# VH-VL binders against UPF0179 protein Maeo_1037, part 18

Target 1, 145 residues: UPF0179 protein Maeo_1037, of Methanococcus aeolicus (a6uvu3)
Amino acid sequence: MDKRITLIGSKIAKTGNEFIYCGVLEECSECRFKKICHDGLIVGKRYRIVSVRSAKHPCIAYGDGVKVIEVEPSNNFTILIESKKALEGLTLSHSDIQCNNILCKYYNLCHSEGMPEKYKIMELHEKIKCPKGNSLIKATVSTIN
Below, E stands for the ipSAE of ESMFold2; O stands for the ipSAE of OpenDDE; V2 stands for 0.75 times the mean of E and O plus 0.25 times the DockQ between their complexes.

## First folded at step 5 (VH-VL; framework fv_retifanlimab)

Design c2 (from a4 with heavy chain T58K, light chain T98I; at its last look DockQ between E and O 0.48; V2 from the best seeds 0.00; counts 0 for: pae E 9.1 > 2)
Fold by ESMFold2, look of step 5:
Structure c2 (fold): chain C 145 residues (1-145), chain A 119 residues (1-119), chain B 111 residues (1-111)
Amino acid sequence: as target 1 above (145 residues)
Amino acid sequence: QVQLVQSGAEVKKPGASVKVSCKASGYTFTSYWMNWVRQAPGQGLEWIGVIDPSGGYKWLDQKFKDRVTITVDKSTSTAYMELSSLRSEDTAVYYCARSLDWGEYFDYWGQGTLVTVSS
Amino acid sequence: EIVLTQSPATLSLSPGERATLSCRASQSVDYEGSSYMNWFQQKPGQPPKLLIHDASNRATGVPSRFSGSGSGTDFTLTISSLEPEDFAVYFCQQSYEIPYTFGGGTKVEIK
């Protein structure tokens, strides 16, 4: 229902992959598909690829070309939050976990891109033993529209 | 071989509607875009719109968007174009035309369907 | 939308002569090293037939006497030596952006 068609780099054009739509790149201002592929996408919104066509097109922004994809909004994702804040159904204000350990296996769950100022906890999962001693829990959260 | 076979000629009165069919064979129907183009007698070509059969997504020239409906039936590999509120200037040959993978150039065309609108 | 202007409207020539047909776009149709201009031949009672895509690429089965050239806004279709079957109307068409548009055509007729 909220599915849209757009173009993405052929290397990342795989069903199930997600991305944050950042708007039309400056290189894409001259793109001949501009009128077709950017309508209906919201800047800053996360999308999930639900299908991929095999045909490739040349594109400045993607050296290996682009493919046509269908996308749908992705409002739910998994992050780590402090266990003391974790209650299912609770709406929280986003707070960055202060950690510079880029090699941590949980790094991307602690530093998830595209988080709004507030989110709702939908489901709690396992607790995580943080190497820095933080008391964290894995949670599925929903963005507040 | 790739073939696009269209429905037969139609004669209509002003204000009526017409639905033209285009049956595709010889290729994977959902892998190519299907365009509709018309040509008034003795005149040039005019692009009406295109549909992506796999998802049903369509793009239409603005001058037709309120009067034209483009659809597909994947089970029969058939595209349809319906034009409503017909006027005498809609008298034309209507073509379906396949776009090569990218929705770019039209490599195969149907034989055309003459639609005549007369009072 | 992109307007395509073809010239001349009519070209009267004899078999064996060279035909040169022009198409000018109201804006550039170039993107990433490609020019999105196509050429079609149409004979009476027949649908258009693709001759040239992307300015200079002959479609499958098109004789080598047909060639396309140009970039940006100015494009040319050349028929190096006219055969009897080449007397027809020729259209340019841009596939750069929707709505896709066609030129008004050049009729190549027997002098």
Scores: ipSAE 0.011, ipTM 0.612, lowest interface PAE 9.1, mean pLDDT 82
Fold by OpenDDE, look of step 5:
Structure c2 (fold): chain C 145 residues (1-145), chain A 119 residues (1-119), chain B 111 residues (1-111)
Amino acid sequence: as target 1 above (145 residues)
Amino acid sequence: QVQLVQSGAEVKKPGASVKVSCKASGYTFTSYWMNWVRQAPGQGLEWIGVIDPSGGYKWLDQKFKDRVTITVDKSTSTAYMELSSLRSEDTAVYYCARSLDWGEYFDYWGQGTLVTVSS
Amino acid sequence: EIVLTQSPATLSLSPGERATLSCRASQSVDYEGSSYMNWFQQKPGQPPKLLIHDASNRATGVPSRFSGSGSGTDFTLTISSLEPEDFAVYFCQQSYEIPYTFGGGTKVEIK
């Protein structure tokens, strides 16, 4: 499917883990693994590790080295959306909830990283009580295409 | 002992496709990567691509991305290379070659498969 | 891609003589203290045979008269004393990055 291979720090190279690809680092410019690490990945996109190879390779960015991993784009996300937009089956353009309270327990759900530009609401969950009074609902959303 | 046995010689017309097989034995097939290299008559060696049989992931030289398909059958420990839209310049001996991992050396080679493309 | 240039294209020598083959890379193939250059021997009708890997390591079964040296962009394969069976074509190959590339080869022929 959309599976691809890359390298990731050995400490976090575990099946089921997810990460956001952040792009090429300056340190990677002369790395012989540059292509395998970076080609095929999209900056800002969230990936899930499907499998891990045993071999370890040195890496300047990861002190403990990196392992070859099989990844696929994360297709489902749990996020908070405005209640007025909450309709199963509806396609929405992503936008973070406008809130700067980084201490809020819902902050990550309101500001989820690696979200696609558009997604489809697959399932609606419970409404959450926003400390700022926003009318929000938890939703499982899926990447479109 | 490690052995890579390739399919027999092929004669094809331009525009046709060819699929070369490489059967591995004597080692754990999924523990090593399989490379494909070709050599035109009297010419040097040209790396085509590599596949990781364990996950099926592969890299191809940019030159071949649109025409080459590399696959594996883990159940038979066989790697395949299919080249489509054959041209006369594709006439070459095609080799499979084992490597341990990314950047590792080619320690074992198949005997080669001659593919002749002629009208 | 990394371009490998081998020289000379042809080397005519007699048995017992020393052979020195050069391979120059368009960019360094060094990484973390290792040089990812390999050497192969090829005889007519046969696949390449690995001789040297990682610049200076002889592959299993390779006679001691074969040695590899070099780092960065310049590498050398040396045959200290040519045996009759050593007359063949020799290729360098970089495993530093994909796409893997080979040199054009040096033919060692009998004078």
Scores: ipSAE 0.106, ipTM 0.716, lowest interface PAE 3.3, mean pLDDT 91
ESMFold2 (binder alone), look of step 5: mean pLDDT 93; pTM 0.947

Design c3 (from a4 with heavy chain S31D, light chain E32S; at its last look DockQ between E and O 0.57; V2 from the best seeds 0.00; counts 0 for: pae E 7.0 > 2)
Fold by OpenDDE, look of step 5:
Structure c3 (fold): chain C 145 residues (1-145), chain A 119 residues (1-119), chain B 111 residues (1-111)
Amino acid sequence: as target 1 above (145 residues)
Amino acid sequence: QVQLVQSGAEVKKPGASVKVSCKASGYTFTDYWMNWVRQAPGQGLEWIGVIDPSGGYTWLDQKFKDRVTITVDKSTSTAYMELSSLRSEDTAVYYCARSLDWGEYFDYWGQGTLVTVSS
Amino acid sequence: EIVLTQSPATLSLSPGERATLSCRASQSVDYSGSSYMNWFQQKPGQPPKLLIHDASNRATGVPSRFSGSGSGTDFTLTISSLEPEDFAVYFCQQSYETPYTFGGGTKVEIK
């Protein structure tokens, strides 16, 4: 896979963890780790940590410092999609479920961050009983390269 | 004690490739990064790149990205630097040098490998 | 890349004299209270030997007559009293960012 090196907060620097890269901060402009942190990542993409180095480095953005990590783009996502669009093998353009209920337990599945513009439905799971009456189904989707 | 032992001198023709080895001992190979630095005769030092043996990640100077490949063999604790499309200006002593991490200093060096590129 | 300029190019001194070597960076190599400048000694036919790291820290086994100072863009290596074995070439090197770069070197030779 296309693995990359970057730095991340020490507290969340664990193998298997995922994060969304949000881009360069103003305070990073003079940071000696700027290239390591930012050059290999794409804003808005989700990455999975595959390894962590033990050494800790100071960081203005992370008070507890950062660790060197090896990451790869996350290719599979679990999301909720409209039942009418749910067909294994189908390629869809991503769109969040239109809902503003941030207290809903399914909110993150309806509004998944770091989603690619297009994905392929790999596997369909159970239908979800949406409190607002939306016909939704849980699906595993994969990034289309 | 920490030791970095490099392969012997090489004589190559322009356009050829050379692969220099650096065998590490006396420490856990994957706990440190391995850098490559060269020095042309009578000249200064030039950093080429670095590899993290634990994951195989490499970072190269932009100048060398198209011609240099750095690799490791964890089973033998050996790092390699291959330089292709050799030119006369590539004539230099090539060093491997250990560092702990990004930004860390080079505390141990190999003895150097002379690579001569001549027609 | 960060360019390191060392001066003088050659320093002719006698044993027992004080040597002051300068290294100037094209930009600051400071970060979070540390200066990422290192000094190396090199003798003919040998690899560089680490003397000072992070501007002012002597490497293991380095005699106390060697000291480093400076911050930002200006750094100095001082040899308080030259010993015969100290006549060599000295390089500064920045570890602030890749590509790591070295100065052109200062040759300390016997007068």
Scores: ipSAE 0.063, ipTM 0.695, lowest interface PAE 3.8, mean pLDDT 91
Fold by ESMFold2, look of step 5:
Structure c3 (fold): chain C 145 residues (1-145), chain A 119 residues (1-119), chain B 111 residues (1-111)
Amino acid sequence: as target 1 above (145 residues)
Amino acid sequence: QVQLVQSGAEVKKPGASVKVSCKASGYTFTDYWMNWVRQAPGQGLEWIGVIDPSGGYTWLDQKFKDRVTITVDKSTSTAYMELSSLRSEDTAVYYCARSLDWGEYFDYWGQGTLVTVSS
Amino acid sequence: EIVLTQSPATLSLSPGERATLSCRASQSVDYSGSSYMNWFQQKPGQPPKLLIHDASNRATGVPSRFSGSGSGTDFTLTISSLEPEDFAVYFCQQSYETPYTFGGGTKVEIK
């Protein structure tokens, strides 16, 4: 299966939590946990925590230590899409919303990393108030495969 | 009381396979990891690999990678190690050993299983 | 992989004497304030028995005459006053990184 073992900071090690793997930190380059912590994870890919082991290990990068977790790829994302394209069940080609306002509170939902070229709309949520006046709606989408 | 009970001694011919079992009791099987270690007659100890019974994930010493399979049966709280393509230098006592987690120490050991490869 | 060198190979002592066993690692086994070196006792026909974990912590039920010390690459197991049941082989073992490795052992024998 697609599941694997890794390590994450003890305070964020909760079943159901999701994270985007951002790569190896500088202080972890020669870490005793490097193989189990990082092997097989893809930079930029989203993962969901399926289970958490109870033992806590000391870690240079996390002051409260780390825990062993079981993760799986997360195929569901929350993004903003144009309201005119927003129909549940529809398959769309990914197209970034043209906005360079990095300080916008919705920036990460408009520029979600790791999106495939195509996705299916699973669920629509609320419309948001875009500072630029774009007509946008939150949606849960899934990868096609 | 934690107990690890292994299967009985085996005599095998070169080229055969052997599967050693390790029955765990006295604790929650999936809360701990299971290691396999061997000791040739009159020699030191050699780590073979480890399994996380919760998900079935294994890590093996590279020297055994192509010949060893470590598995568990959660319903019977039993770990298994299968070694294939046996050679005379595989003659050893094979131990299962429990650890709390990755990189932890081995707190309980099975009684050992002698595997003899001869002829 | 990490090589562990134990010395001496054999230590001949009488009951009541102090035993000092050394283990040297080919690289540091320290991480984040902990030393990942363990000690085991093995008697003939028996599996190893954990004595000391993480350099200095006694395992459950291990008598206080056993103590471990050291850090980095140099580690010591001390038996403050040998009892008849302490004559056995002692192994160090690192759990710092895979493959986990063991020292060649120190045999503590009577006389």
Scores: ipSAE 0.062, ipTM 0.664, lowest interface PAE 7.0, mean pLDDT 84
ESMFold2 (binder alone), look of step 5: mean pLDDT 94; pTM 0.949

Design c4 (from a4 with light chain D30R S34D; at its last look DockQ between E and O 0.59; V2 from the best seeds 0.00; counts 0 for: pae E 9.8 > 2)
Fold by ESMFold2, look of step 5:
Structure c4 (fold): chain C 145 residues (1-145), chain A 119 residues (1-119), chain B 111 residues (1-111)
Amino acid sequence: as target 1 above (145 residues)
Amino acid sequence: QVQLVQSGAEVKKPGASVKVSCKASGYTFTSYWMNWVRQAPGQGLEWIGVIDPSGGYTWLDQKFKDRVTITVDKSTSTAYMELSSLRSEDTAVYYCARSLDWGEYFDYWGQGTLVTVSS
Amino acid sequence: EIVLTQSPATLSLSPGERATLSCRASQSVRYEGDSYMNWFQQKPGQPPKLLIHDASNRATGVPSRFSGSGSGTDFTLTISSLEPEDFAVYFCQQSYETPYTFGGGTKVEIK
């Protein structure tokens, strides 16, 4: 599989946690860990932590230090899609739901950051009650790119 | 007690390959990283690379990148280093050395494996 | 890569004398207040043995006559009173960045 070794803040270095890689911070450009911390990671890609090493290392980006972790790409996302378009196995073009309600409990499922332009529906789950009345279903999708 | 036991001495001709083993005992093999270091006769020490046994990930000195493969067998707690396209300048004692992880010091060393490359 | 220069190449001393070994790095190996310089002892026919890690921390079982000091680029290993078993070659090694590198060594000879 496409597993990688990197470093992440000690507080969030737990097996099962996910994060989106946002690139090299400018304060990290001269860091002794720059190569291991950032090599092989793709900006905007979601990763899941599969193992954590116990040693803690100093890092200017994380005040409590960092730990070495093994990560794998998280190619499966949970999102909301229109129920009428939702059929397992279909490939759809990504389109965010037009809704500005940032306080909605489903907001992150409607506005999944880092999605590529196309995805395949792997599994359909429950329909949800959208406050705006949209007919939406929760789905596990896989990226194609 | 931590112990690293390496394979025996080897004599090779130029152009051949050699695979040195390092069997670990006395600790959880996948909790530590394994480094390889060599020392030519009468010379200093030269770091070759390191492997994280849990995932099999390696980092190598660029001068060896095309000729060295570092692997592990987790079921036997054994690390391997294979050096190909041998030259006479590769004659050295090859050591395995344990570190906790990236950037940590080398706390335990194997006894060394002499590799002699002669025509 | 970081070059480590050790001096002197050979140090000939008697038991009971103080040995002072120098290691200079071509660039700083200090990060967040810690210096990533280690010291090893090597006797003929044996693997290196860790003495000092992270500039000044004695490894487990290392006698108190061994001490490390320095930061940044300039490092010193001191043996306060040489014992006969201290005849060996001593290497500094940086763990700051890959490739990890070693100094050329200082041979301590007991008269």
Scores: ipSAE 0.005, ipTM 0.609, lowest interface PAE 9.8, mean pLDDT 83
Fold by OpenDDE, look of step 5:
Structure c4 (fold): chain C 145 residues (1-145), chain A 119 residues (1-119), chain B 111 residues (1-111)
Amino acid sequence: as target 1 above (145 residues)
Amino acid sequence: QVQLVQSGAEVKKPGASVKVSCKASGYTFTSYWMNWVRQAPGQGLEWIGVIDPSGGYTWLDQKFKDRVTITVDKSTSTAYMELSSLRSEDTAVYYCARSLDWGEYFDYWGQGTLVTVSS
Amino acid sequence: EIVLTQSPATLSLSPGERATLSCRASQSVRYEGDSYMNWFQQKPGQPPKLLIHDASNRATGVPSRFSGSGSGTDFTLTISSLEPEDFAVYFCQQSYETPYTFGGGTKVEIK
């Protein structure tokens, strides 16, 4: 098992939610929860909440406090890839789609955070009509360990 | 009423392993964390580690990371502590103790389990 | 780890007398206005019994003659008037951060 314990804002502490760990904040330096919040997580990695504890603890970063959560690395991602690379079972090195249109509804799928260096294409979905004319397809990919 | 009942005394040889159990009752087992603390004869108390029974996550003192395994059986509301590669200095009474979660105090304790390590 | 130093190591008193036990932490155990110091009583052959949590809160069933005070690094357990059953070893313990640590204990013995 690859579960970790950490704390997260009470409002977003829900089983099934995912987040990207962004590292230690300045405000955390003197916090008694510093170890539990930070020691087991990797900056830039996406985690999925698998359980939530009921007790709430104060936090400077989260005004409504934080809850203890169990998390595991998120191993599956939905992203857009170039159609020419789209083959189920294929292992690829990750690269974001080159596009600077942050207002595009597909921007997050083209620039997914917390992606591993390499992944395996597990399932192909629909082809996406890119406003800029890129040939893209939606895919479910899995982390390669 | 809350009760923590531990397994009986153990006598082990150096190099062996011991597994102590702690059966909880009188409360929702998965709503609290279970700690393990030991006390050598005539000495003070030493915290070993803690487990969250709901998910099985364990936090151990660095001193014990290589030799201690804490587990739970939710179906029987029982926590376990296994200590391997036993040494004479591991001779102690081992206690389980309940806490609410991270940073909470130990409000209920087991009766203790004497583990004697001798040649 | 946070080191807790208790003093005195042994306290010899008679029933009815006031007992004052000290516990000093190597660093502050205060967070958001709360001090995470606890006190336990232990008698021979028994597990520790929680007396005080969070510096000054008596645990359920603990007699009023027991009180805790202090903040930051310095804490005190006071027994206003010793009863015969109060002669035991007392430990302080910090729950501020892991590893949780205990003081060396103060033995309150009958004079």
Scores: ipSAE 0.228, ipTM 0.744, lowest interface PAE 2.0, mean pLDDT 92
ESMFold2 (binder alone), look of step 5: mean pLDDT 93; pTM 0.948

## First folded at step 7 (VH-VL; framework fv_retifanlimab)

Design g1 (from a4 with heavy chain V50I S99T; at its last look DockQ between E and O 0.68; V2 from the best seeds 0.00; counts 0 for: pae E 5.2 > 2)
Fold by ESMFold2, look of step 11:
Structure g1 (fold): chain C 145 residues (1-145), chain A 119 residues (1-119), chain B 111 residues (1-111)
Amino acid sequence: as target 1 above (145 residues)
Amino acid sequence: QVQLVQSGAEVKKPGASVKVSCKASGYTFTSYWMNWVRQAPGQGLEWIGIIDPSGGYTWLDQKFKDRVTITVDKSTSTAYMELSSLRSEDTAVYYCARTLDWGEYFDYWGQGTLVTVSS
Amino acid sequence: EIVLTQSPATLSLSPGERATLSCRASQSVDYEGSSYMNWFQQKPGQPPKLLIHDASNRATGVPSRFSGSGSGTDFTLTISSLEPEDFAVYFCQQSYETPYTFGGGTKVEIK
């Protein structure tokens, strides 16, 4: 299955919380939890905490310690899609929106990381006014692969 | 009272498989992790592997990874260890032992199951 | 993997005497202020029984005559005054990293 076991700081170890896995920290190279803390996780992938185990463990990276958590990939994203392509239930191939305006308030919705080549549209929301005139609609999508 | 009750002794020939059970009682089965440890006659203890019963996740000593399967049945609060392709050096008492989760100490042990492998 | 070396292999002592058992790890088992070394007692035909966890913490129901000490690579189990029920084999065990490993044991026997 897609679920994994890892560790995260005790203060943020709550069911439903999400995080992006950023890789192994320098101080973790001889960490006693190395086989579990980073096993099976992919750098840059988003994960949702499904359950939290009760023990609290000392950890270099977290002053209040860490807890063992069960996680699953978080495959649902909110993104902007060209309005012409958007129909609920439709499976689309990923197409980049060509824009380099990093100061745009919609930038992260146009450049969502971790998207596979194909996705399914789960829900359509409001259309937005793109500063460059693109006809875009906000959508919740689910990865297929 | 926490108890771990294991299945009875087994006699096997080389090349066979054995499946040992460990029935837990007196606590919430999925709140603790289960380990398997063996002890050859007159010898020390050797850790085999661990399972998280909530999701069925396992970690095994590399020496056993191709021959050992550790599983649980949550509905009966029972852990299992199956060792295949048995050899004479697999003759040992096999124990289940409980830990809170990863890297914790073994607080309760089963009574042990003698597995004898002889030609 | 971490090798644990216990000494002596055998202690022959009388009731009332002090027993001192040593365990040396091939690598430090310390992490963030804790030492991940445990001690077990085992009698013939019985599973191991936890005595000390994390170097110095007595397990529930363990008499105060048992104490653990040490850090890093060097650990000691002390039985301050041996009782008849204390004649057994004692193992150290590290929970620092997998595979978890055990020492070869120290047999405490009646002289």
Scores: ipSAE 0.327, ipTM 0.709, lowest interface PAE 3.9, mean pLDDT 86
Fold by OpenDDE, look of step 13:
Structure g1 (fold): chain C 145 residues (1-145), chain A 119 residues (1-119), chain B 111 residues (1-111)
Amino acid sequence: as target 1 above (145 residues)
Amino acid sequence: QVQLVQSGAEVKKPGASVKVSCKASGYTFTSYWMNWVRQAPGQGLEWIGIIDPSGGYTWLDQKFKDRVTITVDKSTSTAYMELSSLRSEDTAVYYCARTLDWGEYFDYWGQGTLVTVSS
Amino acid sequence: EIVLTQSPATLSLSPGERATLSCRASQSVDYEGSSYMNWFQQKPGQPPKLLIHDASNRATGVPSRFSGSGSGTDFTLTISSLEPEDFAVYFCQQSYETPYTFGGGTKVEIK
């Protein structure tokens, strides 16, 4: 029941890929695919592509067209958390690591998009050497429903 | 060659359920979507719903959302349409019809299954 | 839903004559340069047979005497010279959006 159908740019329509649904564009208002593209998805939520259909359809938003895909919500995330908060089984409210260095290789892990408001730490991984000296640890977290 | 072979005619009482099957052959079953369309005697065609066999996603006309269930068995390349709470108005020939995917045309059809609902 | 209106309801013609069938949609079925209107032929006791897809493309095996035209809301199926086997009911159908809908049909009968 968690699986949904939608459309996505043909070049990124690959099984295993993930994306964050950002909502309806102005260009989509008159699109015949509006229902299939948008009705089943939640703005801000991350989805994983589980299957891709072969046929390509034209799209004003994607110049190379779009393909029908089957997606499911991504419930597990890999992020960086403060070491002091790192405890397996603990439930936390999400907050980004306070850092504005967008060039840092860990930026996306410190500022992961599509994160739920609360999550449970499922697994702790290695500590990360933060260039700014923050004590961070990589963790797999799961959405709390 | 592509073939869609449907189950035989059904006679049902009002309030009962009917399940029609559509066995596909001659192509990769999961590469195409399957539609169900019905036609009352001497009347036009009415689209019921569509399913993606690969994932089982279905979309139904609002008219049928509470009474129709479309499913597939990938192992047998068979699509099913179950209609519950049958009424006399449900008397019709029911067709399965293949489309490439969402928004495409019906290129192959089953032979149809007559469902008669009568007291 | 998109309502398709076909006219005439019945068309009585003789073999060799030209048949012109009309289908009007309640709203445009055009998208990105394509018209998502299809035509089907149906004979008694048989399922519909695809004739034309996307307004003007003949399906595989369909004789050249069948042609489709139109865009937006107005579409036409033309049979240039009727053969005896062409006497049947013809339906238009839109695949622009769900629910997919059919016209009421035009019966082409022998005069």
Scores: ipSAE 0.345, ipTM 0.777, lowest interface PAE 1.8, mean pLDDT 93
ESMFold2, look of step 7: ipSAE 0.301; ipTM 0.729
ESMFold2 (binder alone), look of step 7: mean pLDDT 94; pTM 0.948
OpenDDE, look of step 7: ipSAE 0.207; ipTM 0.753
ESMFold2, look of step 8: ipSAE 0.308; ipTM 0.727
ESMFold2 (binder alone), look of step 8: mean pLDDT 94; pTM 0.949
OpenDDE, look of step 8: ipSAE 0.020; ipTM 0.634
ESMFold2 (binder alone), look of step 11: mean pLDDT 94; pTM 0.949
OpenDDE, look of step 11: ipSAE 0.041; ipTM 0.666
ESMFold2, look of step 13: ipSAE 0.230; ipTM 0.709
ESMFold2 (binder alone), look of step 13: mean pLDDT 94; pTM 0.947

